# VH-VL binders against Probable D-xylose utilization operon transcriptional repressor (gntR): the designs that were tried, part 41

Target 1, 226 residues: Probable D-xylose utilization operon transcriptional repressor (gntR), of Paenarthrobacter nicotinovorans (Arthrobacter nicotinovorans) (q8gal4)
Amino acid sequence: MDATSKRLTRTTVASQVRDFIVMEIAQGRLPLGAPVREMEIAAQLGTSQTPVREAFRELAALGLLESRIHVGTRVRQLAEKDLVEAVPIRSALEGIAGRLAANNYHKHAEEVRGSFEAMKEVAEGGDRRVFAAASTTFHRSVVRAAENASLLRAWNALGIEVMTILAMASSDIPLDDAAESHRPIVDALEAGDPELAEHALTHHVAAYLPATAHSNGGVDAAVQAS
Below, E stands for the ipSAE of ESMFold2; O stands for the ipSAE of OpenDDE; V2 stands for 0.75 times the mean of E and O plus 0.25 times the DockQ between their complexes.

## First folded at step 14 (VH-VL; framework fv_tarlatamab_arm2)

Design u6 (from r4 with heavy chain P102R E105D; at its last look DockQ between E and O 0.45; V2 from the best seeds 0.00; counts 0 for: pae E 2.1 > 2)
Fold by ESMFold2, look of step 14:
Structure u6 (fold): chain C 226 residues (1-226), chain A 122 residues (1-122), chain B 109 residues (1-109)
Amino acid sequence: as target 1 above (226 residues)
Amino acid sequence: EVQLVESGGGLVQPGGSLKLSCAASGFTFSNYAMNWVRQAPGKGLEWVARIRSTKNSYDTYYADSVKDRFTISRDDSKNTAYLQMNNLKTEDTAVYYCARIRYKDFLHFDYWGQGTLVTVSS
Amino acid sequence: QTVVTQEPSLTVSPGGTVTLTCGSSTGAVTDSYYPNWVQQKPGQAPRGLIGSTYNKHSGTPARFSGSLLGGKAALTLSGVQPEDEAEYYCLLYYGGAWVFGGGTKLTVL
């Protein structure tokens, strides 16, 4: 039982702290703009401050936390402009992911279908932040199905869970309808059609833009120009 | 305080039928999926069935071992979930628990009843 | 048939650290399977500890943490107490259906 009794490394603890904080932000238990204190997180998780500091640095690099001189560390105050800036990049990355995933779908079908069904199930509870996390899990399963580590790393760097929260906050779509809007992605992947999957993901992600951004020559104009 | 109370267990012969009830209190029952989980004597836990909320048209899901023999249902006006068990086999002998999934903190099996014993013999 | 695999038993000294694992016959366990951990002490009904990989149930002691390690879900107990002696079940979500692991009997000596 040697391998199962080994102590987890500090890096593993730091990744657990990071994932915890992301979920607290996604769930609104750690509100946007709220102070985040290393000692409080360490106490809550039963760990030392060192892995918490490591997690804070990583989250700051991802744009989810920020440290300001004389203010300390806070959850970043993300706004509509952050969504406008991130959506075109996410749309491009997920379009590529869909194209690649269509070729690999049968190896990942259970995972992708499962995360789609989970999204529909959590919509039942009516909590938009929980739904945003489930939606992110679905999109991650599609990116995972692309079997491209560089793409997954780039996708992760965008802070997708928080961006999805912003999109949900700016939309009044019933959560059941929001979940069902992902079906064209699943259908395209089932069909094994790379071009259709790319299109489905690109358009799905582009719809995260607020309506006001479209009227100002937003993502659609930039995409057609390139 | 969340409370789940199972009832309707008992002794039944193979091929017989039995209907279990799970009375719920302390939460808005209609917003939750309800599950049945069983544990044969000396064995581990086995998920049996799930029924979604009213807003999802009461979609139902079953373990392969019970498909077409068991039917899960609910009555939101009575805050009660049911498990109709038909064509019972000795392998169905178990303590049957009802459990809920918490949606407001992701998919959690957070609260469990105390269980009701179903014995299928002779 | 989908099988969820756990160590049948593990032993740990009081104050020690132990990690229980949860694997799937279908491949690597990811956050898409929404791993849950449930504790059952002898003669008692089960209780939820952790859902969705990382999220502690209210009342779950701080010494319990969930994670994904090496393509499996993991439950880590740091600073194990004698009262943690119990059976621990993992369960995974497969698109509407849930599958329990066989359970790990944790002995605290």
Scores: ipSAE 0.559, ipTM 0.792, lowest interface PAE 2.1, mean pLDDT 84
Fold by OpenDDE, look of step 14:
Structure u6 (fold): chain C 226 residues (1-226), chain A 122 residues (1-122), chain B 109 residues (1-109)
Amino acid sequence: as target 1 above (226 residues)
Amino acid sequence: EVQLVESGGGLVQPGGSLKLSCAASGFTFSNYAMNWVRQAPGKGLEWVARIRSTKNSYDTYYADSVKDRFTISRDDSKNTAYLQMNNLKTEDTAVYYCARIRYKDFLHFDYWGQGTLVTVSS
Amino acid sequence: QTVVTQEPSLTVSPGGTVTLTCGSSTGAVTDSYYPNWVQQKPGQAPRGLIGSTYNKHSGTPARFSGSLLGGKAALTLSGVQPEDEAEYYCLLYYGGAWVFGGGTKLTVL
């Protein structure tokens, strides 16, 4: 296993807790704005509070959790403004990821293709939160395929899971269509075309902007800036 | 209560055919993907095939070991999944289980039938 | 051909903790593989325990937990009970197809 792969797969107990919480948020068991209690998480995972606290700190740094004095820790509520600010950055990062991933796709084809197929499957279930999570899983697989740890860290810091949940919740697009909209990304990667992959990802992510941002020319600005 | 009941197993000669059924109850059958999984005597579990309903058709996948010999199908009106097995081989001898995958919580194998025994022998 | 690898056997004492792992020949196991865990006791049909890496099925005891560990899927039993003696299989998703691991025989002594 390549040193980079080992680094990307290295998990601590805190990392496991983090991933668990992210999953809970992604699946809607921890709703946006909901309180998150360290003791409860520790109990659910059969671990001590120490790794949970570490996970909470990491998740706060990633913008998924927020801690307020005397109120405790909660799942962050993202405002529209947050999406408007984050989507262009996401677009840029995933564009870079696509370019890099296109060169490395053969090593990651199973993961990327698998996650794409899974997303299509869950789309049939009709649950938008589940679909959002599956979408995030797919995009993450592409970012991983870039084999750039710095890029992955930056991408994770944007809170893509929450962003995608919000985007899906605000959209009336049928989930099967939403799933299919990822096909150009897969096709570009399979073709081993970095430019095409970058373009496909950039355009796809730009669609996550709120409708209000589109009316203000924000999409064009974001795409042009990318 | 969710129930999956397999039937159709039995003794068959090599080169023969057999059709298995999985009768489902206690849930909305059309919302779930159905799978066949087999277990040879004293061996581990092997995934055989999956079928899910789409808006316009069905989506099927097969293990390489059974591809072009087995056909998975379903009748949502009867809450039943099927496995048509053709050109059976001795290595196909196994208990065949049906299992469902739910999509509400991503991809989860949750319920399994009790299985039906298929014996391929001369 | 894709191969999923598990420990053939593990032994744990009652009340102890044990972790089963599930690896893929294709590379590191991630959430993209939607790891599932299935329990099978002797003479019984399999039952689902964990889906999509972390999600417990109905009836799965709290002592069971799923995770990703070191590029593998993992099933951890904390506070193992005698009734947990069984064969445990992992499943990984490969774009429509599923592949079982060889199973882990867990002995509780």
Scores: ipSAE 0.777, ipTM 0.908, lowest interface PAE 0.6, mean pLDDT 90
ESMFold2 (binder alone), look of step 14: mean pLDDT 91; pTM 0.938

Design u7 (from r4 with light chain K56R; at its last look DockQ between E and O 0.61; V2 from the best seeds 0.55)
Fold by ESMFold2, look of step 14:
Structure u7 (fold): chain C 226 residues (1-226), chain A 122 residues (1-122), chain B 109 residues (1-109)
Amino acid sequence: as target 1 above (226 residues)
Amino acid sequence: EVQLVESGGGLVQPGGSLKLSCAASGFTFSNYAMNWVRQAPGKGLEWVARIRSTKNSYDTYYADSVKDRFTISRDDSKNTAYLQMNNLKTEDTAVYYCARIPYKEFLHFDYWGQGTLVTVSS
Amino acid sequence: QTVVTQEPSLTVSPGGTVTLTCGSSTGAVTDSYYPNWVQQKPGQAPRGLIGSTYNRHSGTPARFSGSLLGGKAALTLSGVQPEDEAEYYCLLYYGGAWVFGGGTKLTVL
């Protein structure tokens, strides 16, 4: 593999702590509004408090954690408004990711296809939280295939795992259909078609908006240049 | 309490056949994918085969080393998974474990049986 | 053919911290490979510990945690007990197929 692919797979301890906390929130083991303590996380992960504190600052800056002096740090209470605000941004970022990934797909095909197969497998289990996690893993594999560290950082800043759970909770789409709705993305990437991949991802992510927000204003604003 | 109990192991000559069973209890069997994993004497673990739950149309998957020789199946009314092993080779000598993947947790092997020994020798 | 690589053996003192790693011959290990960790104590059947990179199985002690580290899956034990002496296998998902690592023998002295 080339140097760009190798760079995208390396992480720091603080990044590992961040990813752990995000997954704990997404899986409900760390509920919305629940306190989060640096010392407990450090002990659980076998690391010092320094990288944990760095992860806390990053997550607070990203709006997933909320710190108040003498009260401590908590998981932020997230709502439908947060989803409506984040989806147009996510749609734009994933559209760019699809365009770039189409040129790199051959190097990432195993990973992207594997995560699509996993998503189909968990969809038949019927658990919406498990499916949301698998869907996020699939989308991350596409963003990773773009081989753009700045894009991945911007994408991660949106709290995608938690937002995907909120979107799935507000939808009654059968999970088999939700999984299959990702096939156009894989097909576009396998065709090596940047414009088709950009469209497939933009269109797919736009469907995460609640029904009342599917008006032209929400989608058009996300698709418009500037 | 979740339990998986393998049976049907034994001594067989090369080219022979055996059918293994995995009897399950303590959970709703039809909600789980079932797997066979083997461990040759003194060696590590090797995944062999998987059969999906009823909700997943009983789709099957096999390791390349056993494809076309082994068949995984299940009977949800008996809470039992099976491994039909044909055209056995000495390299198939191992303890065979069954294991499950829950549909309510992420993809992983959470519970395992105690295993049944298959010995293939002349 | 895909190879999953683990340290053959590691030693740790009681109360210490140790990290086991799991690499793939196909490239970096990410959450797309759904890393699993399985424990096998001497003379016993295997037992699932961690699935999907981070997810502790019911009954897995809190001292076990999963993560991604430097392009590999990792299992960290943060307050090792003598009873943790065992073989530890990682298992990676390759779109329908699973592949085990060679296992790590953890010795607690």
Scores: ipSAE 0.580, ipTM 0.796, lowest interface PAE 1.7, mean pLDDT 84
Fold by OpenDDE, look of step 14:
Structure u7 (fold): chain C 226 residues (1-226), chain A 122 residues (1-122), chain B 109 residues (1-109)
Amino acid sequence: as target 1 above (226 residues)
Amino acid sequence: EVQLVESGGGLVQPGGSLKLSCAASGFTFSNYAMNWVRQAPGKGLEWVARIRSTKNSYDTYYADSVKDRFTISRDDSKNTAYLQMNNLKTEDTAVYYCARIPYKEFLHFDYWGQGTLVTVSS
Amino acid sequence: QTVVTQEPSLTVSPGGTVTLTCGSSTGAVTDSYYPNWVQQKPGQAPRGLIGSTYNRHSGTPARFSGSLLGGKAALTLSGVQPEDEAEYYCLLYYGGAWVFGGGTKLTVL
């Protein structure tokens, strides 16, 4: 394992809070549109409000939370517009990630393969929110396999969790099929083929566009932009 | 109330066979993956095997230490998971626990049985 | 063979804070490994505490929290109670198989 992969990054309390809230949202314990109270989160996690506020700011930037004056902070209501704007960018980033990851796959095979298998397992459970989280985890593992910190930062800034939750909520695709649709990505990576991996990822991500966007040529636009 | 009850443990000679059972109650058995985990005397926990129901079959995984010797199975109609242990070795001596993992939640172990003791000795 | 590594033992005072870590020989531990934490007290069956890195079980006290720290999974106990003295195991998921760490004996003194 490259010494770089063992780099001890200090996780801040704020990051821990962030991750916790993301998981709560992803798992449906924090429903879309639900109020999120700093004090309550602080109490639940046994921390002060300061790191929670920092986490809230970060999550707002990620598009998972929204804060309004006199209303407070809430889990953001996901809109179709968010997917329309974000999917082409996600497609481009994950395409790059796939190309890079294909060259590094052997170092990350356990993580990528494990997350893929986990996604298949939760697909059988039939919970779309749980599946969305597992899907996000898988895609994140691919981006990590690219070994490009700038790429990972950009990818994280897109709010992939939100995107994936929205996509799963608006789709009637069986989750087992949804899980299986990731297989070409894994196969391409295992083959060590950068071009194939890029293609597999860009096409896969393009499918996250709403049906209305597809009718308007949105899929072609997303693929062309990739 | 969720209950997992292991049975079938006992004394067996090296090279012998034993079949363990895990009887489940208080939940929808088919919605959970079942696991066997063992603990040798005075030692840590070791994952042994997992079985998950799929639409058409079962998905099974084994630790390398027991692969090709142990077989995990389940009967959803009886809410029971099984562990067939063949060609037992002295190092297989342990308390064997069954534990569940839900499908409708993120992967986590939530409930455990009380365990059944398997002793492999000449 | 994949090895999961934990501190053999840790000591903490009542009311104190302690963090247990879980590392993988395969590299940095991420949420892709779905870290789990299990508690076992002497003479008792194991009990699940945390699943999927962050998620407390319904019976897990709020003082227990899961996280990722420095390429490892972490279990933090804030405001440790005497009853928290136990062995703590982490589990990591590797594509269908689970691997236990060696366990951490937590002593509350």
Scores: ipSAE 0.485, ipTM 0.787, lowest interface PAE 1.2, mean pLDDT 89
ESMFold2 (binder alone), look of step 14: mean pLDDT 91; pTM 0.937

Design u8 (from r4 with heavy chain Y103S F106S L107S, light chain Y34S Y54S Y93S; at its last look DockQ between E and O 0.03; V2 from the best seeds 0.00; counts 0 for: pae E 10.5 > 2, placed apart)
Fold by OpenDDE, look of step 14:
Structure u8 (fold): chain C 226 residues (1-226), chain A 122 residues (1-122), chain B 109 residues (1-109)
Amino acid sequence: as target 1 above (226 residues)
Amino acid sequence: EVQLVESGGGLVQPGGSLKLSCAASGFTFSNYAMNWVRQAPGKGLEWVARIRSTKNSYDTYYADSVKDRFTISRDDSKNTAYLQMNNLKTEDTAVYYCARIPSKESSHFDYWGQGTLVTVSS
Amino acid sequence: QTVVTQEPSLTVSPGGTVTLTCGSSTGAVTDSYSPNWVQQKPGQAPRGLIGSTSNKHSGTPARFSGSLLGGKAALTLSGVQPEDEAEYYCLLSYGGAWVFGGGTKLTVL
């Protein structure tokens, strides 16, 4: 009776609210710059305002929401500056994650592979915002596969969702190509090659930098920016 | 005409250091990633390192065999790429080539230098 | 450690057709690996032939073509010439890193 203790990561109500809002933004249901009201979100999710406020705070800290005194809370207008600052950090963290994940991949293979396949499927749908969410899910699965709570916390603090949305908005790369650009990561992990996984991830994430941040990163940089 | 010219090779003792240079001409250097590739005598090609310019810095990658010992760098104002090699080992003995990757086709090794020989021997 | 595998040697007659392959130990080779082919003749520096699976470099003869075949990268020479006798290396991209194959010695008899 191998109790595969599905450690139900107790997603707090606040985290669920956060994820909901992120998804709404990622999928375009909450447009950039749009007002977000705590009461409305609470009502939509059938929860109290307390967890919503917590979620708002977190999202504000991540730069997805902005709160102004007397104006309220809005979805932030994403700026290129966010990528410029965050991408190098993300790259480093995911590189570490790749190394660690490669050693433990057998435990997480289904999640990582599943998220990759889901991303490919979403790519066929042609919705870039939905794709951004799928991409984030994939990268999260890799970070989870690292089995390092500190790493995951640091990674989450970067606002990867925002970063990915912004990256996708700034790229015209076909989504199928964007999806496929993740294959080297998956393959490296499946091969159990920590160094290769690190390289694949750091290279991929580096492409999230705006084109202006590259001397002339060419077409390939755009492909990897998903 | 595109030209890549390697220099700085020579004889060095194990544990020693050497710095290679790759002088580029005939193209906009900053738009290309530069690579070092080496070939031991009678052996195949081995990728060593890559460097690409970014707006505020450089992206660098290294083969595991040289990681933490070699440093790739570039000076775009001089159209030159460098490979600083520290703690050299006998197995580092090789002809070292520089090769460019075009920015527009960032996955193409289209031009190579003639190489410079590095011999690590006691 | 990731290994890129090529045929150690192949022989072809002048005017014949030969296909070299390049496989990855990590799985099927796709365009995401940006397969490159490099030619090296004895005593000479390497020369780039093909990048991004099938893109020919300037100066690459028309008889050379790159493709994906059976989960591998492939270099096909159609109408092989005596001057095509050389070592051919493939290299695959794994993110920012590149890995060379062991090379294929092509003999033209």
Scores: ipSAE 0.037, ipTM 0.641, lowest interface PAE 2.4, mean pLDDT 88
Fold by ESMFold2, look of step 14:
Formats: C-alpha cells, structure tokens, sequence
Structure u8 (fold): chain C 226 residues (1-226), chain A 122 residues (1-122), chain B 109 residues (1-109)
C-alpha cells in the first residue's frame, strides 16, 4: 500500500490487522500474556509485515500489547482484567457526571447533542474504530457538562476508547443501533432529570464489558432498553 | 434503478403555502434519510431539511432560514417524502431537489431528483 | 455563523492533478463532519461523488478520491478529463444539519 492509498481510504490494511487482533483477544483465541509475532500474523492474514508492525504499535500505545525491546510483543498480562475492573469505576463516574450534567445542560446542550448526532453520522460509515472515537467523544461531552474538573481528570485516565473497541468487537449489534442506544441519556439530560440521567449512564456503561466477561447477544439490547 | 421525482412546485404569492412531494422507487425507502436542497437562480446549493429513517426515530433537522416555517415529513407506506412550506418569502424562490443519504452503508447524497421550481412573487 | 469554505475557482490542464479543499469556520474537519462532495454541470441536477470523507458512489470515476488533508476535507482529481469541468460543492454535517460550501468552479483547459 502506497501513501496515496493510505490517505484515500477510511480503513487501512493496518487498521484491519488491528481489528483482527482485538477480536482474537476479546474472544480468547489470543490469551492474556501470549506472545504475538509479526511474521505469524502477517502469514495468517496474507499481508506484509509493515501493516502488522503499525497495528502492533497502535495496540501497544493503547495498552493491549506490551513490547519489550529485544524480547518481543505479548498481549499485556492484565489488559482484559484491567478493563473489566475499570467498568464499575467508569459506571460510577459517568453516573454522577450525568446527575451533575442534568443541572448544567443548558450551557452544554450544543456539545452534547452535537456529539450524539456525530456518533450517528459515523455509525453509517461502518468503521468500528471511528465509531469508538465518536462514542468516547459523546461520553466526554457529558462528563464535561458536569463541570467538575476532578471528575473529568479521573474519567480521562480510564481506557475508554479501548473498552469501546472491545465491546464493539464482542457484539454483533449494528452500529446504527449502538448509536441510537445513547438516546435515553440525551433525553434524560434534555429533560433536566438528574436521577434519570444518572441511571441511564450507569446502566449504559455496563454494556461495554469485554466479550469474555459479557458475551451474550442481548448486551446492547439491554442497554437500549434502559 | 433508484429514482427520485419531485413535484408540487409552482407560483405562489408571499405569505402563501406549498407542499412538495418526493416520490421514491428502486430502493427500500424506509432505510434511508431524505433531504431537501434548494438552489436559487444563479446561486449555489443550500441544504433545507432532513428526516432520518424510522430506525432513527424520524429525527428532523432544518436550516435556520426555514426552521419555523417548513416541515419535513415522510410516509414510508407510499415511499414519499414531503416538504410543507408555509409563510413563503421571495428569498425562498429556488429549484428544490430531494436527495437520499444511505443509513446502512455510508452517509452520501448519492441520488438526486431533477428538481421542482418554486417561485414566490407577486 | 458556520461557514464552509471552498476555493471559488481552480484551473487544471487535461491529464493534470488538482485538489479541491473544504474548510470549516468551527475548526479542523474530521470524519464526524461526514464530508460529502457533489458535482453539478451547467443546466443539470447535482450528482453525488463522495460521502463519508472518501466513500465513492458506484458511478464515480476512479480518478476522483476523497480524503482529509491539513484540517480540511479534500477532493483530488488525478488525470483530469475535459468532462470534469463543473462546479463542485462540499457539504459538512453539524449536529445533524448540513452546510454547503460556496462551490468551486473547475475549469479544464
């Protein structure tokens, strides 16, 4: 793949390699701590090592792979456990963010509504990583609307994008349905209902658990019902 | 073959009303967002209104210039989108196009009608 | 006061390469703006070329490509043909509403 092809496509070969590796980890076929070798992945996917190295660098930066100079690359030993442990914390943080944001919504409505609409737009494109970034932006907009700097700082320290990628890889829900499942949060905020906003966010966030901890076909449907 | 056909244009006085229709064929209409876009004589394109698919709760959106005067709607059983235009002004004079955006594969104005002329003049 | 900005006019020789740009007054253009490109020839209805930044309509010639470049959406024509002479509009989404740019008149000579 040349530089023009990379700039002209929404999805690169490297992003496809990345998504493959995330799915193998999420489904348990690539266990925690297992070595991951560029040549073996390249052979398995019928591609060169260049896009595989790019995918490895991205996943290492996101905390899913661990690379040691001169030793090699492995699935980070606690990556799935760390993410499973983070969901209750995220749920608590976003729950209280929703309660506070309901009181401040009038000042933040354009950002929150706009990010919800942006999520719906990118869902039509079908790229799960682009959707994960848009979903993260939406949740950040709600946390910003809480107007609590300590809360935002704590929230930013979580691996939200990675959690969203794992949830999307572990689910067969269409991205349009996933985007629409955020409507109860927006509705609660627009109504100015702190209790409902807290409950909507708490319930919604629980659906982001990885497939190995949360693998049932109804996860996204249960979130939509909240 | 995908086809979009606008109708309902004509001459109307300022303050009057018109209802435009966009009849669709060759695709599953209920899966797609529909848009109205207008072009005043000698001018560029201006987006007017959007209605999302039933799966997206028929959400509607309007340009600021028309928000309290125009209403977009759809009837999925008739494969038709509508634009109700009230309190028309001379600056609303334009060719009005309907256009499709896919909800399932990509956001893209991939099919356009041929347009219907609305003239607001005394 | 959201404004979508395009070059008013560009000229290119047949067989040449030209890039049209589309900027937003609100900041850098990203995929979340869902950039679209539309072609209109004199006396004709508009025709969609590209949506979601880079996705081509099935009838869009291979010489057309879309991307993000330097904080703007970009439409690149490689190997321009005389029939590409037209007006090109970009279109960005803001909270579900769309805003057209002023259009770029491409002259092929």
Amino acid sequence: as target 1 above (226 residues)
Amino acid sequence: EVQLVESGGGLVQPGGSLKLSCAASGFTFSNYAMNWVRQAPGKGLEWVARIRSTKNSYDTYYADSVKDRFTISRDDSKNTAYLQMNNLKTEDTAVYYCARIPSKESSHFDYWGQGTLVTVSS
Amino acid sequence: QTVVTQEPSLTVSPGGTVTLTCGSSTGAVTDSYSPNWVQQKPGQAPRGLIGSTSNKHSGTPARFSGSLLGGKAALTLSGVQPEDEAEYYCLLSYGGAWVFGGGTKLTVL
Scores: ipSAE 0.005, ipTM 0.532, lowest interface PAE 10.5, mean pLDDT 82
ESMFold2 (binder alone), look of step 14: mean pLDDT 91; pTM 0.931

